# Ledger of designs, part 26: VH-VL binders against Histidine kinase CKI1 (CKI1)

Target 1, 134 residues: Histidine kinase CKI1 (CKI1), of Arabidopsis thaliana (Mouse-ear cress) (o22267r987to1120)
Amino acid sequence: RVLVVDDNFISRKVATGKLKKMGVSEVEQCDSGKEALRLVTEGLTQREEQGSVDKLPFDYIFMDCQMPEMDGYEATREIRKVEKSYGVRTPIIAVSGHDPGSEEARETIQAGMDAFLDKSLNQLANVIREIESK
Below, E stands for the ipSAE of ESMFold2; O stands for the ipSAE of OpenDDE; V2 stands for 0.75 times the mean of E and O plus 0.25 times the DockQ between their complexes.

## First folded at step 15 (VH-VL; framework fv_recaticimab)

Design aa3 (from z5 with heavy chain T107I; at its last read DockQ between E and O 0.92; V2 from the best seeds 0.85)
Fold by OpenDDE, fold request of step 19:
Structure aa3 (fold): chain C 134 residues (1-134), chain A 122 residues (1-122), chain B 112 residues (1-112)
Amino acid sequence: as target 1 above (134 residues)
Amino acid sequence: QVQLVQSGAEVKKPGASVKVSCKASGYTFTDYYMHWVRQAPGQGLEWMGYINPSGGSTKYHQNFKDRVTMTRDTSISTAYMELSRLRSDDTAVYYCAREGYTGEYYIAFDIWGQGTTVTVSS
Amino acid sequence: DIVMSQSPSSLSASVGDRVTITCKSSQSVLYSSDNKNYLAWYQQKPGKSPKLLIYWASTRESGVPDRFSGSGSGTDFTLTISSLQPEDFATYYCQQWYDYYTFGQGTKLEIK
């Protein structure tokens, strides 16, 4: 189960299609960093209450870096704060229209994201493999 | 053959609710988004909303958000659209439509039901 | 919401004619990440369901005759019927699915 966070509809939809192509069974979508934070928080709370500690609410989060009100960086930082209280860490992949070698890519890592992916998602499979190998 | 078969015509009074069904066959039901589009007499097509493949998420057009409910039953490959608090201007043909999937991209509505006429009159 | 505007609203033509219908979107439906236009064209005959003709602005749906073609990018799109056939008299709609889903108001193609 993965979460796609992007304020852009078609970005979410394209990501969903590609993730399904890769064999992802469930893709949840939200359109803001605030919503992402809410979903993660609720998921972790429910996880704790139900005693389902073996599974994270999301296996991966695909986070758009640029969103209104709360961008991907802030959303990530807030999610990390919440996750720390539960002793968990969900892989967060930054999705951006910038190049992987850009300054923005470096900023994503500093914000607590685990990987960077351009919005074309052409290297989606590679990024997932890299994360899973760690 | 891939097809969508909708329930029959409905006649309702203002204030009532209507639930239209759309049965899918010939494809994997849980792989595709299901949309609902209506068309008033002599008018154009109006998108109402969709339900995602798993049925766990819906998106409604703001014009219907407080009155429409979309569901799906995977066990019988059937999608449902319920519209409540009906009024005369809800009189229309209601279509279910599958959003196409190329195996990578979701595309336009490639399969349509035959339509369900809903008439709202006092 | 993205507003789709078709022109003309109605058109009369004869069999064999070249017909052009335009569709304009209030904002671009071109996705920069994949360079695809999320624009479709539908045909609807009286008493029948819409039929998908073109998607991604210029890709013909399976089974659609080659006399139908779509062109355009960004905000301006065109559906062309190179040589009108008797079965082509219908109402045509453009649709975007770049930002959720909206249809043009339709273009009714009538026989002259």
Scores: ipSAE 0.895, ipTM 0.958, lowest interface PAE 0.5, mean pLDDT 95
Fold by ESMFold2, last read:
Structure aa3 (fold): chain C 134 residues (1-134), chain A 122 residues (1-122), chain B 112 residues (1-112)
Amino acid sequence: as target 1 above (134 residues)
Amino acid sequence: QVQLVQSGAEVKKPGASVKVSCKASGYTFTDYYMHWVRQAPGQGLEWMGYINPSGGSTKYHQNFKDRVTMTRDTSISTAYMELSRLRSDDTAVYYCAREGYTGEYYIAFDIWGQGTTVTVSS
Amino acid sequence: DIVMSQSPSSLSASVGDRVTITCKSSQSVLYSSDNKNYLAWYQQKPGKSPKLLIYWASTRESGVPDRFSGSGSGTDFTLTISSLQPEDFATYYCQQWYDYYTFGQGTKLEIK
């Protein structure tokens, strides 16, 4: 189950199509960091009510870095705060249209994201493979 | 044969609701987004919204979000569009349309239903 | 919404003519990450449902005759019919799906 977070409609749609090609059957989309936080928080609450807190609401989150109001870095920090009380950690992949610079790489790590992916998505399978290897 | 077959014509009074069905055949219903598009007499095409039959998530155009509900029943491969609080300017042909998928990319609307005429009159 | 403006609103042409219809979007529909234009063309004959002709500005849908071609990028797009046939009498719509979905107002093609 995958969550794609991007305020840009076509970015979400292209990512969904490529994830579907890889065999992901459940791709959920949302258009803001606030909504991503709400979905994760509600998903964890529901699994706690069912006694299934070992299962994550999403197997992966693809988080666009640059979004209005709550950007991807802030959304990730808030998600990590919620996850600490449940003892879980969802793989969160930073997505950006820019070449990664050292400043962007630092903010990705500081926010608690697990990997970086260019919006071309050419490295999508490789990034997932690297995360699963850990 | 891939096709979308819609329910028959409806005549309604202002303030009523209408529910149009769209039955899919010849493809895996849950693999493709379903859209609803309307066309008033002599006018162009107006996008109303979509449903993803996998999971049932929806998105509505702002002009309709207070009055439209899109649902589906995956057991019979059927999508539904319900429009409430009908007005005379809701008189139109309502189409369902499948959003195509190449196996990697979503494209435009590649399969259309035959249309359902909804007439709203006093 | 991205506004799609078509020109002309209507036109008359003879069988065998080369016809062009233009579509202009209020914002670019070119997605820089994949370099595709998210623009489609549809044909709608009187009393019938729309039929997809072209997507990504220039890719013909399966079964569409090669006399139909699309061109353009960014905000300016053209549908060309290279040798008009009697069955091409219809209204033609452009559509963007870069930011949700918007149709142009249509271009009515009359064959005379």
Scores: ipSAE 0.748, ipTM 0.890, lowest interface PAE 0.8, mean pLDDT 91
ESMFold2, look of step 15: ipSAE 0.719; ipTM 0.879
ESMFold2 (binder alone), look of step 15: mean pLDDT 94; pTM 0.956
OpenDDE, look of step 15: ipSAE 0.869; ipTM 0.939
ESMFold2, look of step 18: ipSAE 0.730; ipTM 0.883
ESMFold2 (binder alone), look of step 18: mean pLDDT 94; pTM 0.956
OpenDDE, look of step 18: ipSAE 0.868; ipTM 0.942
ESMFold2, fold request of step 19: ipSAE 0.729, 0.744, 0.737; ipTM 0.879, 0.887, 0.887
ESMFold2 (binder alone), fold request of step 19: mean pLDDT 94, 94, 94; pTM 0.956, 0.956, 0.956
OpenDDE, fold request of step 19: ipSAE 0.893, 0.893; ipTM 0.958, 0.958
ESMFold2, last read: ipSAE 0.732, 0.736; ipTM 0.883, 0.883
ESMFold2 (binder alone), last read: mean pLDDT 94, 94, 94; pTM 0.956, 0.954, 0.956
OpenDDE, last read: ipSAE 0.894, 0.893, 0.892; ipTM 0.958, 0.958, 0.958

Design aa4 (from s2 with heavy chain N52D; at its last look DockQ between E and O 0.75; V2 from the best seeds 0.70)
Fold by ESMFold2, look of step 15:
Structure aa4 (fold): chain C 134 residues (1-134), chain A 122 residues (1-122), chain B 112 residues (1-112)
Amino acid sequence: as target 1 above (134 residues)
Amino acid sequence: QVQLVQSGAEVKKPGASVKVSCKASGYTFTDYYMHWVRQAPGQGLEWMGYIDPSGGSTKYHQNFKDRVTMTRDTSISTAYMELSRLRSDDTAVYYCAREGYTGEYYVAFDIWGQGTTVTVSS
Amino acid sequence: DIVMSQSPSSLSASVGDRVTITCKSSQSVLYSSDNKNYLAWYQQKPGKSPKLLIYWASTRESGVPDRFSGSGSGTDFTLTISSLQPEDFATYYCQQWYDYYTFGQGTKLEIK
């Protein structure tokens, strides 16, 4: 189950299409960091009520870095705070329109993101394989 | 071969609801977004929203979001659009349309249903 | 919403004429990551469903005659019919799908 977070409509749809082509059967989209935080938080609450607290609401989150109001770095930090209460950690992949400079790389690490992917998504399969191998 | 076949014409009173069906054939129903577009008499095309049949996720144009519900039944490859609290200015032809997908890129609306005329009058 | 403005709203032309119809979007529909313009053109004949003619601003849909062509980028787009045929009597719509979906108002083409 995968969550795609991007305020850009066509970016979300393209990512969703590529994930489905790779065999991901459940792809959910949202258009803001705040909505991503809400979905994760509610998913963890519902899993707790159902006695499935060791299961994540999403197997991966693809998080656009630049979004209005709550950007991807802040959304990730907030998600990590919520996850600590449940003892879980969702793989969160940073998505950006270009390779990051040293400052963007620092923000990615500090926010707690697990990998980086440009918006072309050409490296999508490689990033997934790398995470799966760990 | 690839086609969308819609349910027949409907006549309704103001305040009622209407549910239009759109049956897909000749392709894998869950691989393509399904859209609904309407056209009032003598007017242009108005996008209403879509459903992703694979998971049932929807998006509605804000003009309809409080009155429209889009659903699907994947076992019979059929999409549905229900419009509630009908008004006389909802009189229109309602189309379903498939959004094309090459496996890599999205292509505008490549297949359209024949249209369903909905008339709302007192 | 991205507003799509077509011009003219209607026109008449003779068989064999070269006709152009323009479409202007209120903001760019060029997606930088794939360098594609998310703009399409449709033809709708009286009593019929719309038919896709052009997508990506300039790519002709399969089965569409060579006399139809599209051009433009960003915000300004043109549909050209190089030699009008009697069956081209129709209303033509542009559409963007870069940010949700918006149609132009339509251009009614009458053959004189």
Scores: ipSAE 0.517, ipTM 0.818, lowest interface PAE 1.8, mean pLDDT 89
Fold by OpenDDE, look of step 15:
Structure aa4 (fold): chain C 134 residues (1-134), chain A 122 residues (1-122), chain B 112 residues (1-112)
Amino acid sequence: as target 1 above (134 residues)
Amino acid sequence: QVQLVQSGAEVKKPGASVKVSCKASGYTFTDYYMHWVRQAPGQGLEWMGYIDPSGGSTKYHQNFKDRVTMTRDTSISTAYMELSRLRSDDTAVYYCAREGYTGEYYVAFDIWGQGTTVTVSS
Amino acid sequence: DIVMSQSPSSLSASVGDRVTITCKSSQSVLYSSDNKNYLAWYQQKPGKSPKLLIYWASTRESGVPDRFSGSGSGTDFTLTISSLQPEDFATYYCQQWYDYYTFGQGTKLEIK
């Protein structure tokens, strides 16, 4: 189960299509960082109540870095705070229109994101492989 | 054969609700977004909204978000659109339409139902 | 919302004619990340459901005759029927799915 967070419609749809191509069976989408936080929090709460400690609400979160009201960095920081209370960490992959070697890419890591991916998603498979190897 | 078959014509009074069904066959129902589009007599096509493959998320056009509910029953490969508080200007042909998928990209509406005529009259 | 504007709203033509319909979007429907135009064309005959003709601005849907072609990029698009056939008299719609979904107002192609 994967969550795609992006305020831009076509970005969400393109990401979803790409993830489906990769064999992801379930892709959930939301259009704001705040909503992403809500979904993660709700999922973790339910997880705890149901005793499903072996499964995360989402296996991966694809987070747009630039969103109105709450950008991807802030959303990530807030998610990390919530996750800390549950002793879990969901892989969060930053998605941005900038290059992987950009200053923004470095900022994503500082914000607590696990990887950076440009909007083309061309390196999606490599990023996933890298995360899974850790 | 890939096809969408919709429920029959409906005649409703103002203020009533209508629920149109769309049964899918010939493809994996849970892999595709289902959209609803309506067309008033002599008018153009109007997108109403969609429900995602899992049924967990919907998006409605602003013009309908307070009156429309889209659902899907995976067990019978059927999508539903319910429109409440009907008025005369809701008289239209309502279509379900599958959003295509190329294996990587979602593309346009490639499969359409035959349409369901909904008439709202006092 | 992206507004789709077609031109003309209606036109009359004869069998064998070359017909051109234009569609303009209020915003670009070209996605820079994949360099694709999220623009489609549909054909609708009276009492029938719309039929997808073209997607990605210029890719013909399976089964669509070669006489139908789409062109354009960004905000300006064109549907061309190289040699009009009797079965081509219908209403045509452009559609964007770049930012949710919007249809043009339609172009009715009638027999002259």
Scores: ipSAE 0.847, ipTM 0.928, lowest interface PAE 0.5, mean pLDDT 94
ESMFold2 (binder alone), look of step 15: mean pLDDT 94; pTM 0.954

Design aa5 (from s2 with heavy chain K59R; at its last look DockQ between E and O 0.75; V2 from the best seeds 0.79)
Fold by OpenDDE, look of step 15:
Structure aa5 (fold): chain C 134 residues (1-134), chain A 122 residues (1-122), chain B 112 residues (1-112)
Amino acid sequence: as target 1 above (134 residues)
Amino acid sequence: QVQLVQSGAEVKKPGASVKVSCKASGYTFTDYYMHWVRQAPGQGLEWMGYINPSGGSTRYHQNFKDRVTMTRDTSISTAYMELSRLRSDDTAVYYCAREGYTGEYYVAFDIWGQGTTVTVSS
Amino acid sequence: DIVMSQSPSSLSASVGDRVTITCKSSQSVLYSSDNKNYLAWYQQKPGKSPKLLIYWASTRESGVPDRFSGSGSGTDFTLTISSLQPEDFATYYCQQWYDYYTFGQGTKLEIK
């Protein structure tokens, strides 16, 4: 189960389609960093109440870096704060129109994101392998 | 055969609610977005909203956000659209429509239900 | 919201005629990342549900006759019926799904 966070409808939709192509069975979507934070928080709360300790609300979060009101960086930082209280960490993959070697890519890592992908998601398999190897 | 079969015609009073069902067959129900589109008599098509494959997310057109609820029951491959606080101008044919999927991209509405006529009158 | 405007709203034609319907979007529905136009055409006959004809501006849906073709990019699109058949008299709608979903107001194709 993954979460796609993107304020742009077509970007969000295209990402969702590509993730399904790659074998993701369940893709949830939201259109803001604030909503992403809410969904993660709610999921973690429910997880604790239900006594589920082995499953995260989302296996991966695909986070658009550029969003109004709360961008992907801030959303990530807030999610990390919440997750710390539960002792968990969801892989957050930045999705951007910029190059993986760009300044933005470095900034995503500093914000607490685990990886960077361009909008094509062509390197998703490699990114997942890298994350799982840690 | 891939098809969507909707529930029968409804006659309602103003202020009432209506719940239309859409049963899917011939494909994997949980792989596709389900949309609802209505058409008032002699008018064009109006998109109302969608529910995502898992049922965990919905998006409603602003015109319906406070009155419409879309749900789905995976166990019976059925989608539902409930419209509350009905008005006379809600009189229309309501369609469920599957958003197509090419295996990579979601594309348009490729399968439609037969439509459900909802009449709201005093 | 992206507004879809069709022209004409109605037209009369005869069997065998070449018919052209235009659809304009208030914003581009061309996605730069995949270079695809998120534009579709539908046919609706009286008392029937809409039928998908064309998607991605120019790709015919399975089972759609060759006489139907779509063209255009960005904000200007056209549906063409090369030789009108009796069963083609109907109302046609364009639709974008680039930014949520909106339909044109429809074009009613009637028998002259």
Scores: ipSAE 0.856, ipTM 0.932, lowest interface PAE 0.5, mean pLDDT 94
Fold by ESMFold2, look of step 15:
Structure aa5 (fold): chain C 134 residues (1-134), chain A 122 residues (1-122), chain B 112 residues (1-112)
Amino acid sequence: as target 1 above (134 residues)
Amino acid sequence: QVQLVQSGAEVKKPGASVKVSCKASGYTFTDYYMHWVRQAPGQGLEWMGYINPSGGSTRYHQNFKDRVTMTRDTSISTAYMELSRLRSDDTAVYYCAREGYTGEYYVAFDIWGQGTTVTVSS
Amino acid sequence: DIVMSQSPSSLSASVGDRVTITCKSSQSVLYSSDNKNYLAWYQQKPGKSPKLLIYWASTRESGVPDRFSGSGSGTDFTLTISSLQPEDFATYYCQQWYDYYTFGQGTKLEIK
């Protein structure tokens, strides 16, 4: 089950189509960092009530870095805070339309993102394989 | 073959609701987004919203968000659009349309239903 | 909403004529990450549902005659019919799907 977070409609739609091609059966979309945080928080709360505290609501989150109000770095930091209470960690992949500079690379690491992916999505399968090999 | 077949014409009074059905055949219903588009007499096409039949998630155009509900029944491959609090300017032909998928990209609306005429008259 | 403006609103032409219909979007529908224009063209005959002709600005849908072609990028798009046939007299709509979905107001092509 995968969550795609991007405020841009076509970015979400293109990512969803490519994930579907890879065989991802459930792709969920949302258009803000706040909504992403809400979905993760609600998912963890519901799983706690069902006795599945250590299970994740999503197997992967693709998080656009540049979003209004709550950007992808802030959303990731807030998700990590919530996950800490449950002892879990969702793979969160940073998505950006440009190469990261040294400051962006540092922000990715400090926010707690696990990988970086350009919006062309040419490296999508490679990035997933690298995360799963760990 | 691949087709969308809609329910028959409806005549309604202002304030009522109408529910139009759209039955899909010849393809896997849950693999494609379903859209609703209306066309008032002598007018152009107006997008109303979509449903993803796989999970049932919806998105409505702001002009309809307070009055439209889109649902589906995957067991009979059927999408539904319900429009409430009808008024005379809701008189239109209502189409369902499938959003195409190339196996990688979503594209425009490649299959359309025959349309359902809804007339709202006092 | 991205507003789609078609021109002309109507036109008359004869069988065999070359016609051009334009569509202008209020913002670019070119997605830089894949270099595709998220623009489509539809044909609608009286009493019938619309039929997809062109997507990604210039790609013909399967079964569409090669006399139909699309061109343009960004905000300015053109549908061309190279040699009108009797069955081509219809209303034509452009549509964007870059930011949700909007249609142009239509262009009615009538026999002269």
Scores: ipSAE 0.740, ipTM 0.887, lowest interface PAE 0.9, mean pLDDT 90
ESMFold2 (binder alone), look of step 15: mean pLDDT 94; pTM 0.954

Design aa6 (from s2 with light chain S33N; at its last look DockQ between E and O 0.89; V2 from the best seeds 0.81)
Fold by OpenDDE, look of step 15:
Structure aa6 (fold): chain C 134 residues (1-134), chain A 122 residues (1-122), chain B 112 residues (1-112)
Amino acid sequence: as target 1 above (134 residues)
Amino acid sequence: QVQLVQSGAEVKKPGASVKVSCKASGYTFTDYYMHWVRQAPGQGLEWMGYINPSGGSTKYHQNFKDRVTMTRDTSISTAYMELSRLRSDDTAVYYCAREGYTGEYYVAFDIWGQGTTVTVSS
Amino acid sequence: DIVMSQSPSSLSASVGDRVTITCKSSQSVLYSNDNKNYLAWYQQKPGKSPKLLIYWASTRESGVPDRFSGSGSGTDFTLTISSLQPEDFATYYCQQWYDYYTFGQGTKLEIK
């Protein structure tokens, strides 16, 4: 189960389609960083109440870096704060229209994101392998 | 054969609710978004909203968000659209429509139900 | 919301005629990341549900006759029927799914 966070409809839809192609069985979507935070928080709360310690609300979060009101960086930082209280960490992959070698890519890592993908998601498989190898 | 079969015609009074069903067959129900589109008599097509494959997320058009509820029952491959607080201008043919999937991209509405006529009259 | 505008709203033609319907979007429906136009065309006959004809502006849906073709990019699109057949008299709709979903107002193709 993965979460796609992007304020742009077609970006969300395209990402979802590609994730489905890769064999992801369940893709949830939201259109803001605030909503992403809410969903993660709610999921973690439910997880604790149900005594499910082995499963995260989402296996991966694909986070658009640039969103109105709350961008991907801020959303990530807030999610990390919440996750810290539960002793968990969900892989968060930044999705951006910029080059993976760009300054923005470095900024995503500093914000607490685990990896960076361009909007094409062509390197998705490689990124997942890298994350799973850690 | 891939098909969507909708429930029968409905006649309702103003203020009432209507729930239309859409049963899918011939494909994996949980892999596709289900949309609802209506068409008033002599008018064009109007998108109402969608429910995602898992049923966990919906998006409604602004014109309907306070009155429409879309659900799906995976066990019987059936999608539902409930419209409440009906008024005369809700009289229309209501369609369920599957959003296509090429294996990588979602593409348009490739499969449509036969339509359900909902008449709202006092 | 992206507004889809079709032209004309109605037209009359004869069997064998070349017919062209235009659809304009208020915003571009071309996605720069995949270079695809998220534009579709539908055919609807009286008392029937819409039928998908074309998607991605120019790709014919399976089973759609070759006489139907779609063209255009960005904001301007065209549906062409090269040689009109009796079964082609219907209402045609364009649709975008670039930013949620909106339909054109429709073009009714009638027998002259």
Scores: ipSAE 0.867, ipTM 0.939, lowest interface PAE 0.5, mean pLDDT 94
Fold by ESMFold2, look of step 15:
Parts: structure tokens; sequence; C-alpha cells
Structure aa6 (fold): chain C 134 residues (1-134), chain A 122 residues (1-122), chain B 112 residues (1-112)
């Protein structure tokens, strides 16, 4: 199950189509960092209620870095706080529409993201394979 | 082969609700988004929202979000649209429509149901 | 919502004529990351559901005759029927799916 977080509708929809091509059958979308945090928190709470706290609500999160109100870095930090109390860690992949610089790469690590991907998505399969090889 | 078959015509009074069904056949129901579009007599097409049958997530146009509920039953490959607190200007033909998928990209609406006429009269 | 405006609202033409219908969006529907226009055209005959003709502004849906073609980019789009046939008299709608989904108001094509 994958979550795609981006405030831009066509960006989310294109990403979803490419994930489906890779064989991901369950892709959830949301348009803000606040909603992403809510979905993760709700999923973890529901699994705690069912006694399945070791299970993740999403296998991967693709988090757009630039969003209004709560950007992708802040959303990731808040998700990591929630996950810590459950002892879990969802792979979170930073997605950006501009060329990454050293400062952006540093912010990705500081926020707790696991990988970086540009919005062209040309490296999508490679990024997932590298995460899974760990 | 690929087909969407909708429930029959409905006549309702203002304030009532209507629930229209859309049964899919000839393809994997959970692989494609299902949309609902309505058309008032002599008027154009108005998008109401969609459901993703995989997981059941929905998105509604703002004009309908407090009155519409879209659901599905994957065991019988059927989508549903319920519109509550009906008004006379809800009189329209209601279509379900499948969003196409090229194997990489979602495209437009490639398969449409036959339409369900809903008449709301005082 | 992105507003889609069609011109004309109706027109009359004869079998064999070349016809053009325009559609203008209030915002660009060109996605720069893939360079595609998220614009479709539908045909609807009275009492029938719409039928997809063209997507991505210029790609014909399978089984759609070559006489239907689409062109344009960004905000300005055209549907052309190069030689009208009797079965082409219908109402035509454009639709964007760049930012959710909206339809143009329709263009009714009538036999002269």
Amino acid sequence: as target 1 above (134 residues)
Amino acid sequence: QVQLVQSGAEVKKPGASVKVSCKASGYTFTDYYMHWVRQAPGQGLEWMGYINPSGGSTKYHQNFKDRVTMTRDTSISTAYMELSRLRSDDTAVYYCAREGYTGEYYVAFDIWGQGTTVTVSS
Amino acid sequence: DIVMSQSPSSLSASVGDRVTITCKSSQSVLYSNDNKNYLAWYQQKPGKSPKLLIYWASTRESGVPDRFSGSGSGTDFTLTISSLQPEDFATYYCQQWYDYYTFGQGTKLEIK
C-alpha cells in the first residue's frame, strides 16, 4: 500500500499511474502534509486498537517537499514523532520538482526521509529496489 | 465486452435521497477509478466525483460534498452514488464512467454507463 | 475549477464539410514534466452516453475514424472533422483532467 502526498493534482495522478505500472495495486493519494500525518496517525491508531502495532499503514510514502502550510519536511518530522511511540518506521521518499542541492539533500536527511527522487520519476524503480535491499 | 450497467429510473420528492448503482463487467473492477457525472435536461456534463474501488477512497466536487456519498462492493463489481436532500434542480441523467488507464497513465473517461434518469418533483 | 469554454455553441454543416470546434481553458492544461496536454474530446448523440474521441489533445481513442483530429496546446484546443459523415451530427464536449475534471458546455453540430 503506497501513499502519494502532493498538493498538485496532476503530479499525484501521474505518480499513481507510474506506481500502478510497477505493480503497486493500492495507491492512496492526499494533497497536504497535514492529511498525510492524519492518515498515518489514524492507520497506526487503528492497528493498535486491533492489536497489530507492528504493521505499517503504508509500505512507502512519496512526500512532495514543497507544499503550503505543512511542507514535506515538516510532515515527515511529525510522522517520525508519531512512529516513534509505535516503534515503526515507514520508508519516506522525498520528491522534488527542482534540481536538488547539497542543502536540500541535508534537509532530507535531517527530516528523516530515506531517499530522494525528482518529479520526473525516472528513477522510481531504482529507488525502491535500493530501499528494499537494505 | 467491457460494460457498465446502471440501475433504473427513479422518481423522488424534494428532501428524499436516491442511490444509483453501476455494475462493471468485462474488466478488473478494482483496477480503474469510477466517476459519476450528471446531465440536467438540455444541459452539459457536470463532474460529481470519483471512487477508487481499490480501498474505497473518494473525492467529491465541492458542489456535492455535503450531499453525495460514493461507495462500492468489490464482491459484485458494483459502484454506488447516493445523493441526499434532493432538490428539483437535481433532476438529471446520472452516469457512471470509468477512467481509462494506458498501462502507465490515467486518461479520460473511456467507458460510460447507459445513464440513470432521476426526476425530482414537488 | 478550470473553466472550459467551447465555441461555437452550435453550428450547422453539410455532409462532406470540414468543421472545427474550439475549446479554451481558463488555465494551461499542459503538464511541463511530461509535456502532455490533459484535454479530451467526447461525442454525445441524443439519448446516448458520451463516447471518448480524443485524449491528450491529439491522440485518437481506438476505433475512432481518422477524420477526427485534435490540435492545440496550453489553453487553446481545436477538434476538426475533415469530412462530415451522417453519423457525426451530435454534441461535442471538451474535458480537462489537469486539475480534477471539468467539461466544456458543449457544441451541437447539426445537419444543414
Scores: ipSAE 0.713, ipTM 0.877, lowest interface PAE 1.0, mean pLDDT 90
ESMFold2 (binder alone), look of step 15: mean pLDDT 94; pTM 0.954

